# Designs tried in a protein design chat: VH-VL binders against q58766. Part 47

Target 1, 244 residues: q58766
Amino acid sequence: MIIMYAIGIGDNKEEVLKAYEKLKEEGIEVELIDNPKLLVDKLLDGEIDGAVRGSLSSSKVILYLRERIGKFYRASILKNPFTNGIFLLSPVGIDDISEDKNERIKDKIRIIEFASNFLKNYNIKAKVAVLSGGRLGDLGRNKVVDETIYEAEEIVEHFKGNVDIIHNGILIEEYLKDGYNIIIAVDGITGNLIFRCLGLICKIPGYGAVILSDKNVNFIDTSRNANWERYYNAIKFLIGGDFG
Below, E stands for the ipSAE of ESMFold2; O stands for the ipSAE of OpenDDE; V2 stands for 0.75 times the mean of E and O plus 0.25 times the DockQ between their complexes.

## First folded at step 20 (VH-VL; framework fv_dargistotug)

Design f2 (at its last look DockQ between E and O 0.89; V2 from the best seeds 0.00; counts 0 for: pae E 2.1 > 2)
Fold by ESMFold2, look of step 20:
Structure f2 (fold): chain C 244 residues (1-244), chain A 118 residues (1-118), chain B 106 residues (1-106)
Amino acid sequence: as target 1 above (244 residues)
Amino acid sequence: QVQLVQSGSELKKPGASVKVSCKASGYTFTDYGMHWVRQAPGQGLEWMGWINTRTGDPTYAQGFTGRFVFSLDTSVSTAYLQISSLKAEDTAVYYCARHYNWEYFDYWGQGTLVTVSS
Amino acid sequence: DIQLTQSPSFLSASVGDRVTITCRASQGISSYLAWYQQKPGKAPKLLIYKASTLQSGVPSRFSGSGSGTEFTLTISSLQPEDFATYYCQQLYSWPTFGGGTKVEIK
């Protein structure tokens, strides 16, 4: 088999072309695809081994991907500031999971399963931390906080004894120090805010957003207006990520 | 009382197959992952991988991604290790072990000696 | 894989001696380390988990310490029944074992 990757090319052509040339210099075969549906079709039909959205329109690529594979979730890939590895943060879109309390628990369980399988494909053991709105000692102080704590405990109980999973409240910094590499936000809003703080303000390095699905989809979503290094790094991650 | 009881020792020729069983009792089988550990004669302990007892999804350590297959029968609370195309170097004691919340292995089977010789 | 280097590989000691066995991890594992005792012909038996917590029923002469990359198992007053091989194990990532320390009683 020929190992082939693709980067979507729309606007921002010069930065995509810079990434392409750098990868070519390293002997990495990359196809540039300017058609959203073609990018998705070639990935899903097995004609290419992995794809980066690149500078193609998100609404066209992501919408078509949902038509082809159904429901999926997204996780941001961020470098862990305390360790030698990466972590996945999910959900990160404000509408990635249900507003309904019972259905959002089911969504988070699916995210954990898909993210764990994703990391397994890179020979990484999943270590899952489920966030809530407070600490365990905060029970009884606020109904909304209590609800998030009990929801997190229900998720942990679902995976009891098989998955390396923890809930100790809101303490994301302690989870990251201990090498937890799947961080489940309370909801899409909290995940988005965490990402904006860590990635956009604190400038923690990131590698784009992976697709979490029950399908075998080797795809990274990137900004339409990224610099060439983001596109280059996304391809390097798809090939085999060397992050511990 | 939690117990893991393994099948008896096996004497095999190179190229044959073997299936080792590990029957669990005294707890809810699907609540705890099951691991397989190899110990060659006079050697240390070597983790072979584990199987998620709720989903049946196995994970193999890097040296065990071919001839080794983990499986379950949850109706009888039993885990299995199958080794195909046996080689002399597969001669070892094979243990099953249950983990406790990914902190340690709290219960071990008694071990199954597999001897591979011509 | 996280490599665990165990030292020494072998030792002999007298009854009543203080014995210390070390385990070094190739990267930080916080406190996710366990110690096992294995006697000939038997399965390993858990002694210590979370680096320093004694398993129920383990004699108080056994203790564990350390975090990060450096860990020790100590037997404060060696007894004849402590003849065994001792292994460290991490579960921070995919599990690995140390090479073992065989302890003989003189």
Scores: ipSAE 0.582, ipTM 0.835, lowest interface PAE 2.1, mean pLDDT 90
Fold by OpenDDE, look of step 20:
Structure f2 (fold): chain C 244 residues (1-244), chain A 118 residues (1-118), chain B 106 residues (1-106)
Amino acid sequence: as target 1 above (244 residues)
Amino acid sequence: QVQLVQSGSELKKPGASVKVSCKASGYTFTDYGMHWVRQAPGQGLEWMGWINTRTGDPTYAQGFTGRFVFSLDTSVSTAYLQISSLKAEDTAVYYCARHYNWEYFDYWGQGTLVTVSS
Amino acid sequence: DIQLTQSPSFLSASVGDRVTITCRASQGISSYLAWYQQKPGKAPKLLIYKASTLQSGVPSRFSGSGSGTEFTLTISSLQPEDFATYYCQQLYSWPTFGGGTKVEIK
């Protein structure tokens, strides 16, 4: 049986094609798909073994995927600039988690569970760091920040004693230095900003965003404005790429 | 006081199975992950894996998949290690140990000697 | 997996001696390193965690230092009850142990 992967091709065709050609040179079978629904359908129907959104519209692909498999979360896979390992960043979508406090906490708990299991499949022990909106010492300075601190503490308490989890405020740089490999952002807006800053501005290597769900879906979400390397790396990840 | 008490020594034939128990007391069982460590005679400590005491989800180290099964009975605060299709090389002392915040193993069982001999 | 290499494997010393055991990690593990003491027929006993924090109830003659890939356990003045085997353990990733260092009486 021939293993087949697909990359969505919308705009930014030159970069997608460059990734395609590189993969082909390596003997990796890749299909280019310019239809968002077709990409998802082929994946879920088992016609392909893995799919990368490529440069297709996020609003079309992600929404349709959600319609097909239900609610899921995403986590961006980025290279840790301090340790050279990888870390997952979630949430990264503006509407990936609820605006309701209690539901948001549940969402973050689910993210941690799915992300931990995800890393486990790659023989990586989860080290979870929960971000809040300020330093621990900032408590009392801002009501919104205080809420994020309490929320983070509640999440840590939920997992305490079993999951390797920590809350030490907004100090993401310290989390990464210490090798934490699951970073839980305050919300999707915060996570998206972190991703854009690290990935798009600082050019930290990454593999795209994986699907976090109770369903096993070999899908990588990528930016429509990414370079060929990101599309290439996404496919390589699906094939069983080396994180080391 | 915190205690982990393991079941007694076992003598088994090759191909048999054994189930070692580790009963915890003096603390909330589900608040601390439980690990298993093997030590062959005259050898060092070898991490076998661990089990999440809240969810019951086990994780096995490389080389300890298939024949090794971690399980729980939370109603009696007990963790179990089952080894099937025993081999001579499985002869060792097996320890249960709880971790504290993934920083250290602070309490250990007294160990259970499993001898596999024809 | 992260490998821990202890040195030496065997150490002969006398009561009152200063003893130093080293543990080297195959990659950076920050400070997620613990030290255990094991006596024959007994379970390991925690001595040091987070590289340098002394466990409650452990004599002050024991100390730990290091970060990243190089760690040391020091016994400032060896006592008769300290003759045992010592293991380092990392918990940065899935736990692994060093090969052990047996401290014997000279």
Scores: ipSAE 0.856, ipTM 0.931, lowest interface PAE 0.6, mean pLDDT 95
ESMFold2 (binder alone), look of step 20: mean pLDDT 92; pTM 0.928

Design f3 (at its last look DockQ between E and O 0.02; V2 from the best seeds 0.00; counts 0 for: pae O 9.0 > 2, placed apart)
Fold by ESMFold2, look of step 20:
Structure f3 (fold): chain C 244 residues (1-244), chain A 119 residues (1-119), chain B 106 residues (1-106)
Amino acid sequence: as target 1 above (244 residues)
Amino acid sequence: QVQLVQSGSELKKPGASVKVSCKASGYTFTDYGMNWVRQAPGQGLEWMGWINTRTGDPTYAQGFTGRFVFSLDTSVSTAYLQISSLKAEDTAVYYCARHYNWEGYFDYWGQGTLVTVSS
Amino acid sequence: DIQLTQSPSFLSASVGDRVTITCRASQGISSYLAWYQQKPGKAPKLLIYKASTLQSGVPSRFSGSGSGTEFTLTISSLQPEDFATYYCQQLYSWPTFGGGTKVEIK
């Protein structure tokens, strides 16, 4: 009957402990787990109801998670700076999607489907924007840019009227102003860089990165050198999706 | 030319079930989402939810998560609304409506199906 | 849910009159608003989308304006075929409709 959450604790112990103590003061019981394999096993075996990677090594935790559940993608949860809502930015893992054109289109389609279902669980209608490296008026000027534009158009055409989806080039700020809440980056490197600029430099409020897969995995990935507020907010989000 | 043609009027007793059909033509059925909209006599329009015609995954508006089931038969380009355990308050015209391709507006509607529930 | 409040609920007008109908959203919806016309016994018909874009085949006497939370539909010179009920709809989130505005002949 007791709902249990866990935070991974490795390096950066003081910030994790600050989050733990704040949660405890609010009556929220959290287990601190210092073993990557144990954290993943307890989550997937149902011994805990949700987990935050905390300050454990990402390569150890993410590798083992992939061994247990197979292919997955990551999406960062960020507050939209122009609206009262959130948006998902994906992919944000640098190797989450393929370098191969046809396979990365399939990856992005899967991301859109999983992210849309994630938002549906929070009663939020998905509004999807697919980024590319240029504007439609730029066609013919650069072959790499042209490829990103054609790939984005192919993704939009795949969904048509079954998803509220748009491509209008590289203008992420315009998508966010218009309330788009699923932003598909060109690739994992681009998505990671956008996250680092918005979340880590500009300090846009965020709740970590969720796992997008066909498995139900209640897990948030966080930086191992984050401040205590990131770990605290990740737990609060897992409990009730608190956007604030 | 896009058309949505719905099945005919139904007169039912409380506790019965009804299945309304909406047959699409003039476009690729699985490219566009299908919505269901209810209009009680003399009342306004009420969105009931929609079904993804490519995956068959339905989404129901609040208040329609029980006795109402959306389904498809893609082989005949047809969407269905089934209402079980009919009540008098289910008396209404039920419309199917297509999502517009890239903006999600309802650009084409079926003619409506009147379902009357009377003892 | 995002609530849409239409005003007025009912109006009486003569052929040639200018008619204005207002739709207010309970929160900002950018320009994600559509207007529909429904005649008795018929399905609704899309008039305007994106708040102000006229659907193909709709007469130019119809126009829409607004953004954010306040929107209007205007019929510049009412014609006999325009007596109907008009609904606004938002698609910013899960769709909702306004309560409707019935336009009747004086």
Scores: ipSAE 0.311, ipTM 0.735, lowest interface PAE 5.3, mean pLDDT 90
Fold by OpenDDE, look of step 20:
Structure f3 (fold): chain C 244 residues (1-244), chain A 119 residues (1-119), chain B 106 residues (1-106)
Amino acid sequence: as target 1 above (244 residues)
Amino acid sequence: QVQLVQSGSELKKPGASVKVSCKASGYTFTDYGMNWVRQAPGQGLEWMGWINTRTGDPTYAQGFTGRFVFSLDTSVSTAYLQISSLKAEDTAVYYCARHYNWEGYFDYWGQGTLVTVSS
Amino acid sequence: DIQLTQSPSFLSASVGDRVTITCRASQGISSYLAWYQQKPGKAPKLLIYKASTLQSGVPSRFSGSGSGTEFTLTISSLQPEDFATYYCQQLYSWPTFGGGTKVEIK
C-alpha cells in the first residue's frame, strides 16, 4: 500500500502547488483535491492517510468534518519561542466550546485530555497551563475576570494529581517560558486572538491546527492564505515530522 | 557582562564518567535556558539538548539520551553536563550556550571543555 | 529533523574579497536561521540571527539574507580576522547546524 496524503486546493493555488511540487520532489505522494467533501470523505474512508485543508474553505471543510465525526476541537501547533519545542493552543475556534459555564469546563477538560493524548503520540509529556482573564492578584477587580480565574482553578482541581497542570492567571509568556506545551485559552475568541498575534503578527512558526477528538483523524487545518511552506510543513507534520 | 565559564579539560578512561560545569554570571541565571553543544575534533557543531534553568526540565536531542544528563545548581548559577560510560567517540569539546528567549538563538557561549577519552 | 547543507565546505579567499556562503534547509524555516563564526580553539560567536539581523558588535561587512530554504552569509570585504569556520543554524524546530564552511587564506 502506498501511503497517500492530500492537500485541499481552492484559492491561493500557486502556494498549494509549490508545496505540492516540493513534496513530490521528496517522494511524498500527495493528491490535490478541490472538493471539500471529497477531501474529508477520502480521509475518513481510508483512501488517504492524512489530509491538509490547504486553501479550501474552512466553513465547508470543517462543517462537513463535524457532520461526519461529530464534535471536535482544534489546537493550533506553534513553536515555543522560548524552548524550541512546540505547544498546543486551544480552543482556537469561536464556536469550539460552549458559552455555558459548566459545558465550557467540560469542553476544556476534554481538550486537555485529547491534547495530552495527542502529544503522547509524539512522545511528548503534557504540561498543561490554563489561562484566565487576569493575574491571580487581579481577583476581585472584575467579575468576568474572576469567573475565568475560578473556572481555571476548577479545571486544575479536576486534574489534580493526574496531570502536570497549572493555573497562574493570564501570564502566557510565563507558561511558555516554563515549557508548558498545552495552553488552554479562556475561550475560542481569546485563543484565536492569541494565535493571530503570535502566528500572524510575530510570525512564530506554526504547523497548522490539529483535530482533537476521541477519533484519530489525521487532519491538519490550514489557512487559505498561507504560504507554501505552511502547507508543506503541515504534510511533513502528518508524515511524522520530527521536530528535532 | 554576561559570561559563561566552563570547567577545565578532562582526561578519562573508557567506562568512566565526567561532569562538566558551566557557571553563568552577569545575568539572572534562571531567566535563560542553557544549551549544550558537542564538537568532535575537526568536526562541526552538534546540538545535544538544553535545560530549562527555571524548571530544571532537560530536553535531549536524538542520540544524546541515556548516558548524558543535564542538571543545575541554581544557587551558584551553574549548569552541569554529566556523561557516563564514556567512550572514545565521546572525545570532543563540549560547550554550554545561553538560550536567548523568544528567538532561541545562542547568544553567549562558554569557552568549551575538552573531554578526552583514551585508554 | 531539519538538515542544513552549507556550501562550499571550504573557501579560499584573499583579504578584501567578497565572500558568499550558502545554507540550504531541507524544508522551509522562514527566517529562523542564525550564523556563527568559530575560530580555532575558540567558541562559536553569533553573527546574525533571524536570517538578516546583525548581532550587536558584529562588523557591518557581515550580512545575511534569505528566507524559506535558501540563505546566504556575505562578507563584503574579507578582513584578516575573518578567516574562520562559519556555521548556519536553524531554529524553526529543534536546533540543527550546518556542516560548516571554512574560510581559508588564499
Scores: ipSAE 0.010, ipTM 0.526, lowest interface PAE 9.0, mean pLDDT 92
ESMFold2 (binder alone), look of step 20: mean pLDDT 93; pTM 0.942

Design f4 (at its last look DockQ between E and O 0.83; V2 from the best seeds 0.79)
Fold by OpenDDE, look of step 20:
Structure f4 (fold): chain C 244 residues (1-244), chain A 118 residues (1-118), chain B 106 residues (1-106)
Amino acid sequence: as target 1 above (244 residues)
Amino acid sequence: QVQLVQSGSELKKPGASVKVSCKASGYTFTDYGMNWVRQAPGQGLEWMGWINTRTGDPTYAQGFTGRFVFSLDTSVSTAYLQISSLKAEDTAVYYCARHFNWEYFDYWGQGTLVTVSS
Amino acid sequence: DIQLTQSPSFLSASVGDRVTITCRASQGISSYLAWYQQKPGKAPKLLIYKASTLQSGVPSRFSGSGSGTEFTLTISSLQPEDFATYYCQQLYSWPTFGGGTKVEIK
C-alpha cells in the first residue's frame, strides 16, 4: 500500500506547489487539498498517513481538528542554533492554554508530558526548560514576573526527581545552549512571539508545529505565509526524518 | 536513611523468566525515577532504561526492548525488572538505581546476580 | 547514543600518588557528567556530578573538571581505600557509561 500525505493549499499557492513538486521528485506521494475539513477528515479516517495544514486557514483547520479529536496542544519544532538539534516550543497559540493560574499550570504540565512522550518516540530524551518572565534575581521587582517565577517553580516541583527539568528564569539562550529540547513559554503570546522572532526574523529552520495529545495524530501545523521549504520540511518530518 | 534492597541471586535455565525486585525505603518512592543497570561478569556498567515512578511509564534503552519489562508496586515502594526468554548472555548483576532530575544516580541497590545456565 | 571513552583502562599507582582519569564524550554534553567508584562485589558509589560537584560525604581528595567533550577525575593523594574501578556517566541524553578505569596497586 502506497503511503500518502497531504498538504493544504489555500493562499500562497506558489510556495505550496513548489514544495509539492520537490516532494514528488523524491517519490513522496502528496495530495493537495483545498478544503480544511476534508484535510482533517481524510487524515482521521485513515485515507492519508499524514497531513500538513499548508496554507489553509488556521482558524478553520485547527478548530475543526479540535472538534474531532478534542483538546490538544501544539509545539513548534525548531532547530537549535547552538547544538543543531531540535527543540519543541510550547505553547505557541494565544489561546492554547488557560488564563486561569491553576489551569494554566495543569496545561503546562500536560504539554510537558505529551512533549516528552513525543520526543521519546524519536528516541530523544526530554530536557525541559520552563521559562519565567524574568531572571531569578528579578524576584520582587514586578508582581506579574513574580507570578511567572512561582508558577515555573511549581511546575518543576511537580516533576521533581523524575523528569529532566529546570527553571532558570527567562534565559532562553542559556537553555538552548545547554541543549534543552522542550521550552515551555510563559503563555501562548510569549511562545508565539519567540517563534516569530526566531523562525520568521532569524530564519531558524523549522518543521512546523506538532500536535500534542493523548491521541496519535500525524498532523503538522504550518503558517499560511511560510516558504516552500517549511512545507517541504513538515512532510519530511512526517515521513520519519532523522533529527537526532 | 535511603536504601534500595534487591531480591536475591537467581539461577535460571535458558528460556525461563526471572523477576528481580528493588524495594526502596527512607524516602518518597514516587519522587525519584528508578533506573536499571546491567553489569556482565568482568564488564562495565550498562544502562538498561528507567521507569517514571510517578506515572509508571517505562523507557527502555536500545537492546533492552521486548524481553525486558519494568514495573512498579508503589504501595510497597518496589520496582521490578522482569526478563523473559532468558539467554546465557543475560548472565549479569542487575542494579536498580534512583536518579535525581537526571543529574546523577545517587543510591544503588546491592545488585542481583542472575545466572543463566543449561 | 553518546559514547564515553575512558583513559586509561588500567592504571597502576601507589598510595599518595596523584591520579587523573579522563573521560571523552563523542559529542558535547555540557556539564552533565557524573563519576562513580565501584569496588569488587559492590554497587557503584557516586563521587562527582555535574562534572565538578562533589557528592556529600565524598573525601575532598576527589575532584572533577571539564565541560563539553573532555572531563577528568582527579584523586589528589591516593589512599588505600581508593583502589577500585571508576566510571564516568553522561546524562545529557539517554544515560551511558564509560568503559571504566581500574586503579590497581603498583
Scores: ipSAE 0.839, ipTM 0.917, lowest interface PAE 0.6, mean pLDDT 95
Fold by ESMFold2, look of step 20:
Structure f4 (fold): chain C 244 residues (1-244), chain A 118 residues (1-118), chain B 106 residues (1-106)
Amino acid sequence: as target 1 above (244 residues)
Amino acid sequence: QVQLVQSGSELKKPGASVKVSCKASGYTFTDYGMNWVRQAPGQGLEWMGWINTRTGDPTYAQGFTGRFVFSLDTSVSTAYLQISSLKAEDTAVYYCARHFNWEYFDYWGQGTLVTVSS
Amino acid sequence: DIQLTQSPSFLSASVGDRVTITCRASQGISSYLAWYQQKPGKAPKLLIYKASTLQSGVPSRFSGSGSGTEFTLTISSLQPEDFATYYCQQLYSWPTFGGGTKVEIK
């Protein structure tokens, strides 16, 4: 019948309203919701087809979402500066993956599976690059770097053959040049720092952060203080993967 | 040593179902992805999709999201293609082919001719 | 989907000739292109992958080149057993095949 989307509206109302008006001009039905729990409940109960956090409080929305669906990971959606495509950067939540060695490898494996399925829903074939803390030639020089290299190799071995997956160390620029579209950071801190540098400082275009889980959650997280174009672009992405 | 052996040709009426098997040998079945490729008489190759042999998760190309089902039995290193509600346009040779890291399809089954006629 | 346009669709050549088949992609695919040979009634056979890497057991008269959107398969000295249809395939995204090039020996 009618495709319904929602944008959370809290602070920064003027920018959310600008996005709303632009979407309305294009015939896109959007509801403005000022209650964090209501936004999440309507999405999960099927009353709306997709949601953007907008300018609502992250702590209220994300904590309630975690209460409702359990463990999830976050991936930032960024424009690839070398190709015509996008890439997912994950983890980007500083607390998304475990500190325990065996559990963090399992976390990254789950992230790869969920991110691949997310891209599949947009008809995009996953090309996965697993970062480590050094170049391959650095092996044997630093215990922490070595550990990240071995963990990356174990993850690649887990997927071998079925998935287009690679580990060539820390060389994120080479991965992006070759069209890799799932970039697995060493940990949540590293992923968050990469996002802040690329997205917030260097202004690489982005579409927000998606929820990676075993549930079908059509949700994009956006900064409370974003400009209207960020909210607009997030909705356009939810509709059909419109990257322009 | 590496071999993909498909089940024999099938002659079916419209509306029937068919299940094509592809048995792998000479390698670790779950280390390679399995693809299905269609070739109608006198026509080119058309990728139908694949199944992740480690997880059993299928992916279908556009145009193959309805009557076509990919499945596995990893205990016998076998992939299956099931086509339901057969139509005359389904008449084709169906190939299985394995891939590694999406670099190539290096080994193919011999093909299974499915003929659909009234 | 990424479209692959092969040219020519058909060619006829003499034994010993150099034959070149072209494959053009509708967008950049880096080097993620494979070439296959198919003889009548047989499954395709991998010749070249990653645009230019010759598969083991394939005669050295076959070579591939290209990157981005333009790719070629070259047979340096055509032999009678090279009568076949040749397909390119991109694996950068969900795979697609070119329309094929039928090669006949005069």
Scores: ipSAE 0.702, ipTM 0.867, lowest interface PAE 1.2, mean pLDDT 92
ESMFold2 (binder alone), look of step 20: mean pLDDT 93; pTM 0.945

